# Designs tried in a protein design chat: VHH binders against p49116. Part 48

Target 1, 238 residues: p49116
Amino acid sequence: EGPLLSDTHVTFKLTMPSPMPEYLNVHYICESASRLLFLSMHWARSIPAFQALGQDCNTSLVRACWNELFTLGLAQCAQVMSLSTILAAIVNHLQNSIQEDKLSGDRIKQVMEHIWKLQEFCNSMAKLDIDGYEYAYLKAIVLFSPDHPGLTSTSQIEKFQEKAQMELQDYVQKTYSEDTYRLARILVRLPALRLMSSNITEELFFTGLIGNVSIDSIIPYILKMETAEYNGQITGAS
Below, E stands for the ipSAE of ESMFold2; O stands for the ipSAE of OpenDDE; V2 stands for 0.75 times the mean of E and O plus 0.25 times the DockQ between their complexes.

## First folded at step 3 (VHH)

Design d4 (framework vhh_ozoralizumab_d1; at its last look DockQ between E and O 0.62; V2 from the best seeds 0.00; counts 0 for: pae E 11.3 > 2)
Fold by OpenDDE, look of step 3:
Structure d4 (fold): chain B 238 residues (1-238), chain A 120 residues (1-120)
Amino acid sequence: as target 1 above (238 residues)
Amino acid sequence: EVQLVESGGGLVQPGGSLRLSCAASGFTFSNYGMYWVRQAPGKGLEWVSEISWSGGYTKYPDSVKGRFTISRDNAKNTLYLQMNSLRPEDTAVYYCARSYDDLKYGLQHRGQGTLVTVSS
């Protein structure tokens, strides 16, 4: 069998809405996040192994790991997105909510901690100087996680994950031969993704755009979207 | 899954009163400010009331101020809207809504709504 990922899966180019507003409003943030989400899901869809699992199984996988994939995407696209500015804007909006007593102290704490975790994760990835290949393999490892409840074909999923891990290992050994512990340093970042709430991520980045629907509910539709339709949606929204 | 279920709507005469309820589930109700919004036939969504997570703050548009009262019972995960001195122009489907920020950024969650008809 051929490799899990090819060079085509390494490319992960996010196009931001243009022009960037003077004030990062909720719509801009949501649009940017949506584009990243779509890109991430369509990336997954482009993997032959992902397709081989079938529509029901691959949908379940994405539902289970979309937050992790999205977060990896945030880290990977942090510079292009000006993520620090986006997060600052989100905090500012949160402050407005605080002033109007719209959220409880407990909720505020939860949200602020989540933002902190996101920022720290992205900073840690930047510090490690993760390259495009490594991100691709990390996303694959996250995508093909067999430990989510309710999954079918778990043995096959596990095999794909192992393949992703092996390919990453080979790549790191080849590319960073002088850094014996790089693989370990990279992989130990993955548990941080599981500490992040998908619900809070959804509220922070997608409130005001997706209306009354959940990311979970729209995932099947996103996965079925044609590239042309996706591009049309992106261009139409800008 | 976040669920909001509105109830209490019906037909009333002008000058009458209704009390709407909204049962919330699938989230920590007490952590969030809540809203009532309405949509009249052929019209857009209109905000009609807001309450803070604690219930210590309420806000109304001029169109309903003095007539409507929003309240909540966090122990029961329930939002209320007391509507007095109802007018024909209050005829609409009423929704309860949760928002992380507020309505100016869009509604994140709302229910199916309950119909209020004010007619002689």
Scores: ipSAE 0.442, ipTM 0.761, lowest interface PAE 1.1, mean pLDDT 90
Fold by ESMFold2, look of step 3:
Formats: structure tokens, C-alpha cells, sequence
Structure d4 (fold): chain B 238 residues (1-238), chain A 120 residues (1-120)
């Protein structure tokens, strides 16, 4: 009972590491990306419907969709992050890899195509001027996806997704009443998220994590993290 | 999940030889360049060799050039380091690592290492 999201779930404020270095490096990129990941995971954790599904279901949902949530977060925070500058720095490093023959031509093509798709997605979201409420509902639609293998409670997950879809529809119709087709234009952007590879996202943004730890393996720890520890991670305090 | 497992280290006399292996899993091995680094007791990491994704390009610092040979078998997902004419200064823990141009001498997907001791 009640709305799926409240105004407090719309707030999505990313704090960048400071100071920003004169030249971007892998550590700055990874810390920035890690802050976005932590913010996205704790945003999901704050939703009462998500909390109601239980800890094991929560972990399974986030493992299945973290890359889509992260990609929506990149689009939402692209200006704050200077994402275009980050991606340009990554492309420059890949060009050096070509000259030094460090990656196969097939892999470089895959990574460059992924970067281009990410830039196109972020540009399309910026052209639509997607607001914070719309991003919050899009993230909820992605989070409560019942189609993932191995999920339990899929009927309840589907009902939460339908509720997110209806609340987005209601919001768009009330807030953008003169734009009859806005909802359709927004929803057409979601299939592009399926083109994003979690493996390549890890290589682009998370190569600076120490040890042999994948994002999939750290999700349970992020979801269990206490509020005080969480704030330390997203502000870079240590 | 990327995993690298080094093996083949041991005790050898000066002038001897060892062949190190690195078994790779969790990624498409043939898409990546690979390298070996080492850490002598009380010292930092030193780059030892590098090999391109296909094996067609190799690179060595002067300290090991002519004595060490890096190679790979992409069908077996295995990286090798043939070490000949070993010297006491080659004593170190040797690690294999996946090469990526964004990181110089970073060990983002580092194995546990294999100890090479060169003494009489």
C-alpha cells in the first residue's frame, strides 16, 4: 500500500572525489565509478518494496541488474562526473593498447563499440531532458525485472514493476501534460541497456579495484553495509 | 571471475634454469596481452616481461633480456616464462598479470605468485 517510491528516493546526489586530478587516471575513474555503484545499490536498498522481498532475493535482483542501474546512473550523473572526459581518457589508453598490440583487434572493437553505445545512450537521455523522478522510476522498472533466471517471488517482483510503470505514467502525464508522447519516448530508451556488457563495464570503470574481485562478488557486502560505512565509501573518507 | 595461478618456482643454483607457468581462467585469454613482474625481498615490483595477445610481440628490460623468454599457449590458456642463466639477483616472487594499457605495473588481476630462489 502506498506509492512505490517517495520524494526521498528521487534524491540522487553523487559526490566526486576531490580534488580532480590535472590528468585523469585509473584510480580517479575507479573511485568515481565506485561511488556511483555504492549510491545506486543503497538507493535500491532504501526502497520499502525492495526491503520486503528479503535479503536473498535482494542480492539476486541486484546481481542481475547492477549494470543497467549503473548505466542509468552514468546517464543521470554524466555532467557531474564529466563522463565525456572520462570516456575520452579511456579511448586514449585503448589507442596506446593498439599501438603496443596489448589487446586483440576483436576485443578492441568490442570495447570501442560499447563506449560508443554508452555515449549514444547518455546523449539520448540528455536530449529527452529526463528528470530525477523519471530516472528514479526507470531505475525501479529495471530493478524489479521478473525475467531473470533463478529468481524467487517473481509474481511479487512483477507487481512491483507494474506499479513502477504506472507511477511513471502518472508522473509524466501530470508533469508533462502538453507532451502526449513523452512516456513512449522515455520507455523506448530501455532496450539500449540490454546492449551494455557487465564484463566491459567492469573493464572500463572498475579496473582499479585491488584483488581479483568482480562486482558480482561484492554486491552482497555492499547491500549489507551499515549506513556509517556506506557514507565513508561514497565520500572517500578513510 | 578472472583468475591467474602461477607455478613452477623453486630453488635453483646460479646458472640454472626454471620454467614458470601461469594458468588463466575467467576471461578470454587470447584477447589480452600478459606480463610477468617480480618482487625481490624488501623491494618494490619490477617489470620482467610482456607478451602481446597473439604472442607476436615480446618485450624485456635489459636486466633479463637474452636470459628470459616469455611465451603463451592460447589454446591452453597458459602463460610461460623460461628463465635461463639465473643469477642471485633474480631471487623474487614472480607474478603474472593481465596487460591493459590503462595501468602500468598495476596488478589488478594478480595471482598469488611463485617463489624463485637462486642460491648455491
Amino acid sequence: as target 1 above (238 residues)
Amino acid sequence: EVQLVESGGGLVQPGGSLRLSCAASGFTFSNYGMYWVRQAPGKGLEWVSEISWSGGYTKYPDSVKGRFTISRDNAKNTLYLQMNSLRPEDTAVYYCARSYDDLKYGLQHRGQGTLVTVSS
Scores: ipSAE 0.000, ipTM 0.397, lowest interface PAE 11.3, mean pLDDT 82
ESMFold2 (binder alone), look of step 3: mean pLDDT 83; pTM 0.845

Design d5 (framework vhh_ozoralizumab_d1; at its last look DockQ between E and O 0.54; V2 from the best seeds 0.00; counts 0 for: pae E 8.6 > 2, grease 31 > 24.2, SAP .794 > .668)
Fold by OpenDDE, look of step 3:
Structure d5 (fold): chain B 238 residues (1-238), chain A 121 residues (1-121)
Amino acid sequence: as target 1 above (238 residues)
Amino acid sequence: EVQLVESGGGLVQPGGSLRLSCAASGFTFSNYGMYWVRQAPGKGLEWVSEISWSGGYTKYPDSVKGRFTISRDNAKNTLYLQMNSLRPEDTAVYYCVRPGYSEDLFHFDYRGQGTLVTVSS
């Protein structure tokens, strides 16, 4: 039984839509987000342990953690995405949409707080200077979370999570030997991911593309998508 | 998952009345303004009514103003459309809509499968 992740799982390159518009519109934001989501799903699929769980379990697992994976992806790709600019644009669009009491004060507060949490999380990850290996292992830890309701093969999932944690520990110890508390600092960021509302994330980033269809509903299709098809979509959207 | 289920449609004679209902689930209904749209055969979507999250504000196009009344019960997560003095031109599939994230070039909304209203003698 080999390692959970290999060097091939460290690469996580997001290709942004081109050209970037002068004004970030909903379409651009949604397309960017979709690419990140697809990349994240594709990454998960590339893990042999993930494949070993079977299609049903894989689907359930991703349904449970897609928001966390997506958020980690946002953090990892924040510079390439110009995430701060995207979030600012989202806020502006929201402000423009707040007309004639279309949204309650409570809803506005919820959305703004969510955006704040996203920014804070990404900033915190940047401050920690998380590298590609660390992100890969963190994503694996998040992916193989056995504590979501309704999961099958929880023992295997737990085993994979533990393996991810151990490999991360070994990596950090080897790479950052002088920083004895780095592992702890990294891991304590994970709980923040579960403070994020998947519903709000979906509404902010994906409303322009999926309409009435939920991310939850399309995950099985994303996971079944061929790599060539995925690449084709990226190329076609550019 | 956001779900909207419209009901109350049917066949009615000109001058008749119908009351449509929309059951909302999968989101905090009271946080959102809502509206009704309709699609007549061979035509595009037409906005027919809007209500604020609190119900304190309503808006209607001239085509239905004075005849239709939108209302909501936030405790029941239900949107209503009272349609009076119905006309043949009101024949359409009616949709309950939750406005979404939108801008000038893009409009996002959630809507159900709709309910058919047929006004005919």
Scores: ipSAE 0.136, ipTM 0.607, lowest interface PAE 2.3, mean pLDDT 89
Fold by ESMFold2, look of step 3:
Structure d5 (fold): chain B 238 residues (1-238), chain A 121 residues (1-121)
Amino acid sequence: as target 1 above (238 residues)
Amino acid sequence: EVQLVESGGGLVQPGGSLRLSCAASGFTFSNYGMYWVRQAPGKGLEWVSEISWSGGYTKYPDSVKGRFTISRDNAKNTLYLQMNSLRPEDTAVYYCVRPGYSEDLFHFDYRGQGTLVTVSS
């Protein structure tokens, strides 16, 4: 019955690849995105409630929500990642694809809409000045979503989500006692995450490193990795 | 999830013909332009042809122009390369390639395992 999250779950430090290139390239973008993905998966794995659900349930849960969790990570780390610069480079590249007839108009429209929604989500989170505790609880609410099809133990997952919601409410009321509407403003940002396409996220951030392999297929391997292996993936320093 | 499977390669004498196929799955094939590239033994990758998402635009290097024809059937999710008047220098592993959004800035593309074409007597 203890708290769902502890102070160790608030720390979310993304370390960027070194050295930073003069111009953006696929290797830098893919390595940066991979570090965020691994950091997000390690964060989820470290939660006692997540550990208690068992290995099959853990894999199913993360497969259902990895894109939403990744998108929260993008918003939290947008400045460190220079996300606005990355997205601007991708938009310029898509405009060249129109000129060279490399993508259909329908696909370009889908991708541009996704980029716009991502930019708006990140901007709204930045304007609300979401802190590290709030991000941790929002990630937990997204992680323990009982609504995904095919999940087992949905009543247990729902209980954990309710606990995350209660702890967020308690935190916001204590820390932002003068801002009556802060909790409501934060929670209404979450539905936008369901609009994010995992297919498009993979194509924007992971094509250079993933090749023909989807994020869905590598999630079981990421979840089984030892802490030392995770640190090697998310840091280049020794 | 994205899968490209090349087929139709084999051994052929100089002057012969082959038709390569590429079966695509795991994505909406009709949304993407496609390429054929080849890699001769011990050599780097060489661009061979490209085709727009609709099939309305094609392009070839001088080394194969007039001998090779790229085409696609979007209803069958299949890309083709008709190779005529084959020469020993056409010997290579041939790959079909789909560009990614970030891949238009970079060299990494989705491709299959390839199909070997050997032109010798």
Scores: ipSAE 0.012, ipTM 0.503, lowest interface PAE 8.6, mean pLDDT 83
ESMFold2 (binder alone), look of step 3: mean pLDDT 82; pTM 0.830

Design d6 (framework vhh_brivekimig_d4; at its last look DockQ between E and O 0.02; V2 from the best seeds 0.00; counts 0 for: pae E 13.4 > 2, grease 29.1 > 24.2, SAP .76 > .668, placed apart)
Fold by OpenDDE, look of step 3:
Structure d6 (fold): chain B 238 residues (1-238), chain A 120 residues (1-120)
Amino acid sequence: as target 1 above (238 residues)
Amino acid sequence: EVQLVESGGGVVQPGGSLRLSCAASGFTFSNYGMSWVRQAPGKGPEWVSSISWSGGYTLYADSVKGRFTISRDNSKNTLYLQMNSLRPEDTALYYCARWYDDLKYGLQHSSQGTLVTVSS
């Protein structure tokens, strides 16, 4: 059959909230993160192979990998988002909360390590100069991961992942013919995504927006969101 | 329409300095992180440096660290690249781009770029 991804799937443009505040606040951070999350899920929805898996399987896949997709999105949109500044702001807000709530030292360590891992990952991706096509395929590889528990249609998912990998390989060989190890170099970054806690990511980026509602619980809603509604969310016209 | 216009290139001797400028229009400049990329003759594009929307965060390729400084003036919609201690290997067409947010600017350059030639 045809390719897993088309040029339309390469575009990944994040629109930041406007206007930007003088100081990054929790609302701005959460709104930005929300937009990225929506964009990532909308991106997934746009893939015919993803659609072919059915709603239940789609939901399960996204629930399993949303943190990885989100993190790839952070890396891809790091400049637009000024991610370093956001992370610094998060740390500052966290410090205030720590002082108030007397969080355990272990928890503080976990959160700080998570922030460090996020920043290092994004920096590493920047150093690799990952392009839009590569990001698209990396996201597809992450999306169509068959190794998550509880998934249905694992054979089909695996096939899609393999297809993504093959197309990425072809792209890299074509585009970066002089760099024979580029593919390996970029793929070796993927394991870092699995080291990141979805729970901590949720707490850092989404707590101020969704409250006690989990990302897991809202994923079905986001996946069912109409394009017009999504666009409205991005433009604030809802 | 998004427009990026680079300037400031020229011929300089090794060890010399240049300051590049990128004039941005057609989008809210202050909302975007920006990057410099360069393309040497016969080579593919190489990422050089990036700066956050506020200018509070900067990144550099290892090849230019300590020599190049990226900056921006959001009031003027302008991106800068101060290049010091220039080397022959820095010879390239230099482009500014919105990093990863726009494939056209990230992967392909719609602008003409500005030529930097470092030669004795």
Scores: ipSAE 0.000, ipTM 0.232, lowest interface PAE 12.8, mean pLDDT 87
Fold by ESMFold2, look of step 3:
Structure d6 (fold): chain B 238 residues (1-238), chain A 120 residues (1-120)
Amino acid sequence: as target 1 above (238 residues)
Amino acid sequence: EVQLVESGGGVVQPGGSLRLSCAASGFTFSNYGMSWVRQAPGKGPEWVSSISWSGGYTLYADSVKGRFTISRDNSKNTLYLQMNSLRPEDTALYYCARWYDDLKYGLQHSSQGTLVTVSS
């Protein structure tokens, strides 16, 4: 009945591992990506509409959309993460794998295509100058997507997505009143997210953290973590 | 306004060589991977080669591997295709594209391209 998101859901502060190493390596990349993943999952968990769906539906929903949510997070936090530097380091690692003949040509092509798609998506979002409110609503739209296979309660999810779309429309019309086509330009970027492979995202960003376990298998545990546990686990603060 | 202008095509004998160029403007060239695509008379478009934004990684279709070399000069906003050991089946209209645009548009082209004819 009330708004889907409040101002507290606009805040999305990623903290990077300290200190930044002189040369980026797989451990720094994986730690940085893990922090973004956990921030994204806890962001989703904080939404009252998400809480109202129940834990089984929560897990199914996040399993269906985590890669899209993560990719939006990469675009939103690209400057803080130094994402272009991270992607360059990944490409250098790929070149070393070619030199050692560890990857097939078809796999290299798949990975390179994914890196190019990711870079283009992030560049297009930067060109549109997407703000924090717009990112929050876009993340809600991908979170409450009824189109993914295996979801239950799809009618409720569809209603929440429509609400996110309406709230985004209202925000854009109020804030960018002289830019009649801004909403349309923003929304046409969403299909690119479905071109992103969760399998390849795992290989690019999470190989060092999760060797034998896929991201979708740990999602229930991430969603159950208390904030104190999350801080101790990810930051190494305790 | 994004512009891609191909040049360097022409008529050569089998076994000959040509070097194609693609001049880019209207976007930050060094942020994009690039591809060459060709279209023979009466055929659909065929992907030929791709190169990463830095030039560090290249990919080739099996039909051209070992004979063609893709390269780029980011300081000149130019993409190249060195074609050696040309065969009659390489006869086609050649054009360049940004890699994401290839995926979005299914290997379509909007430029005029440069014609390569290999005949004796």
Scores: ipSAE 0.000, ipTM 0.127, lowest interface PAE 13.4, mean pLDDT 79
ESMFold2 (binder alone), look of step 3: mean pLDDT 82; pTM 0.832

Design d7 (framework vhh_brivekimig_d4; at its last look DockQ between E and O 0.01; V2 from the best seeds 0.00; counts 0 for: pae E 10.9 > 2, grease 27.5 > 24.2, SAP .719 > .668, placed apart)
Fold by OpenDDE, look of step 3:
Structure d7 (fold): chain B 238 residues (1-238), chain A 120 residues (1-120)
Amino acid sequence: as target 1 above (238 residues)
Amino acid sequence: EVQLVESGGGVVQPGGSLRLSCAASGFTFSNYGMSWVRQAPGKGPEWVSSISWSGGYTLYADSVKGRFTISRDNSKNTLYLQMNSLRPEDTALYYCARPYDDLKYGLQHSSQGTLVTVSS
């Protein structure tokens, strides 16, 4: 039996919308986020083990972990996305909403805390200098999580997760043999992902494009997209 | 095809310096941490140094710490090893390596290495 991931799964290249506006508007932010989401879903689809779980099971998995995958994607693509600038823009938009009395004080606090958590997570990952290989396996670990409710084939999912963990361990051991704690430092970042609200993430990054449609509801559609359709989305041709 | 081509080796006197280079092709160089390993005559392979994808994190064997510096240029797909204060015990064939080059299911490549000889 071969490895869970190959070099093709290590590559994770996000193409940003062009041109970049002088002022980051809601549309640009949402489009950028959508491309990242699509890229993340496409990445998941490209994994043979993921395909082996069947359509119903892999849809359920993605529904359960899309926010975590997306957040890892944000961290991985932070430089290309100019994530700090995007987040600053989001904060500015939020301030405008506050002035218009569209949000409650409690909601504002929740949203601001969420933005802070996102930024801190991404900064922590940058400090660790996580590479594409490590990101790929971290995403696999969160993807093949057996502890979400309502999943089928949990035994198989667990096996895939273990395989991902073992391969990551092997990579880290061979790359950083004298740093015996690097694996632990990397893995200990994962719990932070589950502290983040998918609803708030959705509101911050996607509401401008999808309106009242939930990410949960569009995930099956994204997972069924043809490669040509996906490519069209990332190039802006469609 | 994955290729790693080492260069920069030679003969130097003790206390001398060399700079090794490794030209990488056939894979996305910036996705991976990279390492230098060496093999002295009659000895097994020895890890020398590792560097993260961006170069922001580096590790060194105790035997070379303070004398060797690993670096990389992702725009040129090149790994470097600056070796200062060379000693006779540094004499070896030096290889650049990806993490899975020696694994059963890993990507293997044919590399000749570059020979470093430290002798008076």
Scores: ipSAE 0.371, ipTM 0.729, lowest interface PAE 1.3, mean pLDDT 89
Fold by ESMFold2, look of step 3:
Structure d7 (fold): chain B 238 residues (1-238), chain A 120 residues (1-120)
Amino acid sequence: as target 1 above (238 residues)
Amino acid sequence: EVQLVESGGGVVQPGGSLRLSCAASGFTFSNYGMSWVRQAPGKGPEWVSSISWSGGYTLYADSVKGRFTISRDNSKNTLYLQMNSLRPEDTALYYCARPYDDLKYGLQHSSQGTLVTVSS
């Protein structure tokens, strides 16, 4: 009963570390990415349907989809983050790593292909001019995916996903009534998210600070974080 | 020239506490995340903890969770590690490190560290 999302779930404001360094570095990239990750996790936590599934199911869902949620966040915040500049800096670093023999050629090829897929995804979302309501529903569809391995309560998760799909459909029909194919174009981009490797995302955006601690292992702690502590993480404020 | 100077090490009994400091100079400390790394005698380096440039985001190795606390004071260009409930296995040379500017993997440090010895 009631809408899956409210207007409070449409707001998605990323604040960047300030001041921006003259030259991008791994720490600035990792801090920016961490803020987006925490914003995405706490966005999910704020949804009543998500809360209703219980803490173990919440952790399982987020572990299954965090990389997809993060990738949607990258696309939504690409201009604020200057994502194309960040990716260009990473590509230059990888090319130098070939010359310094720090990564194998096969690994670098795999990482470069991932970067190209990420750029293609973000460009396709920008071409569609996806709005904040559409992003909120897309993130909900991704969050409530019942077909990930190891999930429990899959029938209820499926019902929530269907509700997110219906609300997106209603929104697109009302707001873009003259564009018959907009919903279809939006939805066919979602499968590309599953092609994004969480391991490579960690390497691109989270190395240098985490060591061998995976994002998967910190998710329960992020989801339990108090609001004041969360605000410190996403703004850098103490 | 990047300089990182550790202090606060010493000899302590099991169950005791120490607070390590790392004084930073030669770079804008507040723009960098920082890490503590330790190396026990005859072993390779082991990552201990990391903290974001603002101090709002911290991570710990499983072996030190709940016992060690990383912090920083950007106004003093200083990184800290509060080490409680020390065990003989914590005996090591401790050093602080920062990320490289040029996106190289790994962490850089510029000094010999500070020795922590936990023994009765």
Scores: ipSAE 0.005, ipTM 0.198, lowest interface PAE 10.9, mean pLDDT 80
ESMFold2 (binder alone), look of step 3: mean pLDDT 82; pTM 0.830

Design d8 (framework vhh_brivekimig_d4; at its last look DockQ between E and O 0.01; V2 from the best seeds 0.00; counts 0 for: pae E 13.0 > 2, grease 25.3 > 24.2, placed apart)
Fold by ESMFold2, look of step 3:
Structure d8 (fold): chain B 238 residues (1-238), chain A 120 residues (1-120)
Amino acid sequence: as target 1 above (238 residues)
Amino acid sequence: EVQLVESGGGVVQPGGSLRLSCAASGFTFSNYGMSWVRQAPGKGPEWVSSISWRGGYTLYADSVKGRFTISRDNSKNTLYLQMNSLRPEDTALYYCARSYDDLKYGLQHSSQGTLVTVSS
């Protein structure tokens, strides 16, 4: 019975498209987001416990939680991505859409509320100074969630989630021994992830790449990718 | 003014091949993800395939995986669809679109499309 995660699962290095354009645009945002998505799914695939669940369960699990994993990735990589600048560019695009009568005002309100919740989540994680080990265990807790409908092997998934929670607890208590309630403050942030709409995340970050195809539809392809193809998608190579 | 012109359609026997082209003008082609969509007579539009603006990311509908290949040449402002092992079910009007436009305005198309007919 080994640890759920090793030090190799703590490394989470996002490489941005280069060169950065003079003006951020939808296509730069979509490529950046796609790299984060692929990095997040490659990270999940690399976990031995995830591999042990079998291909059908793997696909179902990632379909259920990809938006939560992606949102944790945004928070972890917010500085390297210049996420605040990206969100400002998206807001400007939305304002142009109102002025051009291209989107309904009610839809734009929904999207703006989602952006505010995303900014609040990322700011709260930054205020807590969440480290790479903590992010890795939070991602594992989100990944191994047994309460999503339609999952098989729910007992095994629950055991893996409990193991992730125990290992996070051990890490926080050893590393932050003077901060008695750090674990509780961290775990309180997780329910906010379920409030994030995968439909709106697709609209915000993936519109320029994904036509009428949902992220849900591409997950089996991403999970089956060879390592060389993964590296190409992460770097944007053609 | 955005223009997309499809070509390469025709009549082919089952098991045959066709290569579709989509010539783009009036916008910076390399800044946009592109999609192929098809519409059979009496049916709604069906997404076929998409490719990222740099070409490094491709997606396919389950019905065409392993038979169709999407590609692009940004230096020629051209999108391609190689269709192999064609079936009668692939008979449709095929058109290309910028991926964002498909999501924003639904599965509408402003182009003529190119007709593919798979029959003996």
Scores: ipSAE 0.000, ipTM 0.167, lowest interface PAE 13.0, mean pLDDT 81
Fold by OpenDDE, look of step 3:
Structure d8 (fold): chain B 238 residues (1-238), chain A 120 residues (1-120)
Amino acid sequence: as target 1 above (238 residues)
Amino acid sequence: EVQLVESGGGVVQPGGSLRLSCAASGFTFSNYGMSWVRQAPGKGPEWVSSISWRGGYTLYADSVKGRFTISRDNSKNTLYLQMNSLRPEDTALYYCARSYDDLKYGLQHSSQGTLVTVSS
């Protein structure tokens, strides 16, 4: 009966691995990405409405939208991550692979287009200067998407999404009362997320750590991870 | 607890300038858009200006456009309002607001505000 999100859900602080290497290696990139992924999953878990859907439904939702959540996280944490530098490093690594004929021309094109899409999306979000509240609600809207196949409790999911949208609208109208189109400008960015391939994202950011294991397969594990374990990972402890 | 403390108000002649400050504590200042609102004697609260969390986006009421400038320093958890070319109609108690919470219930606020008086 209360709000979908609280102030506790607005905070989204990513801790980068330390020390930062002089040269961004694959391990550093993958570790950084993993921390962001875990942070995103932890954030989702912290939402009472998400918890209310049950473990099976929660897992299905995250499996369906993890790439979108991750991408929003990249945009939100772009400065802290030095995302432009990371992407440049990824491109450099890709060039090495090209020289070694490890990728087909078509695959190279797909990957490069994906990197471009990521950069453009993050740049567009930066230009809009999306704030913490807006990011939180955008993530909630993406998380509680009822139009993914195979979901249970779709009626509840839809209600939660509507609630997220309404609260975002309320926030934007009060914060930017004289900008009638602010909400529309923000929401119109969401379709770009669904144009991005989860497989390519996985390859770019996670292959160095998980090998042939898919993000899809580890999501249940991440969602079951204890808060203490998560915190330990962030601080480098245990 | 969220705390907002306004300062910088005073008495100025028409055409004069003032710079208001708002010191924020009790929350992650850099995560939130912030706003200035004012309430003149005998009138209801009026929105004045808003700024996004990183300062890349600003909005102004038509009545203050071209005269007022909103800014912020996230390292100091401080919101500012530079007021130039002040007019008697700008006389009001000025409040800073964490946009969502403080404007949620009709521009309600719990801070003391800072008084700006424009008079010859």
Scores: ipSAE 0.108, ipTM 0.600, lowest interface PAE 2.3, mean pLDDT 89
ESMFold2 (binder alone), look of step 3: mean pLDDT 81; pTM 0.833

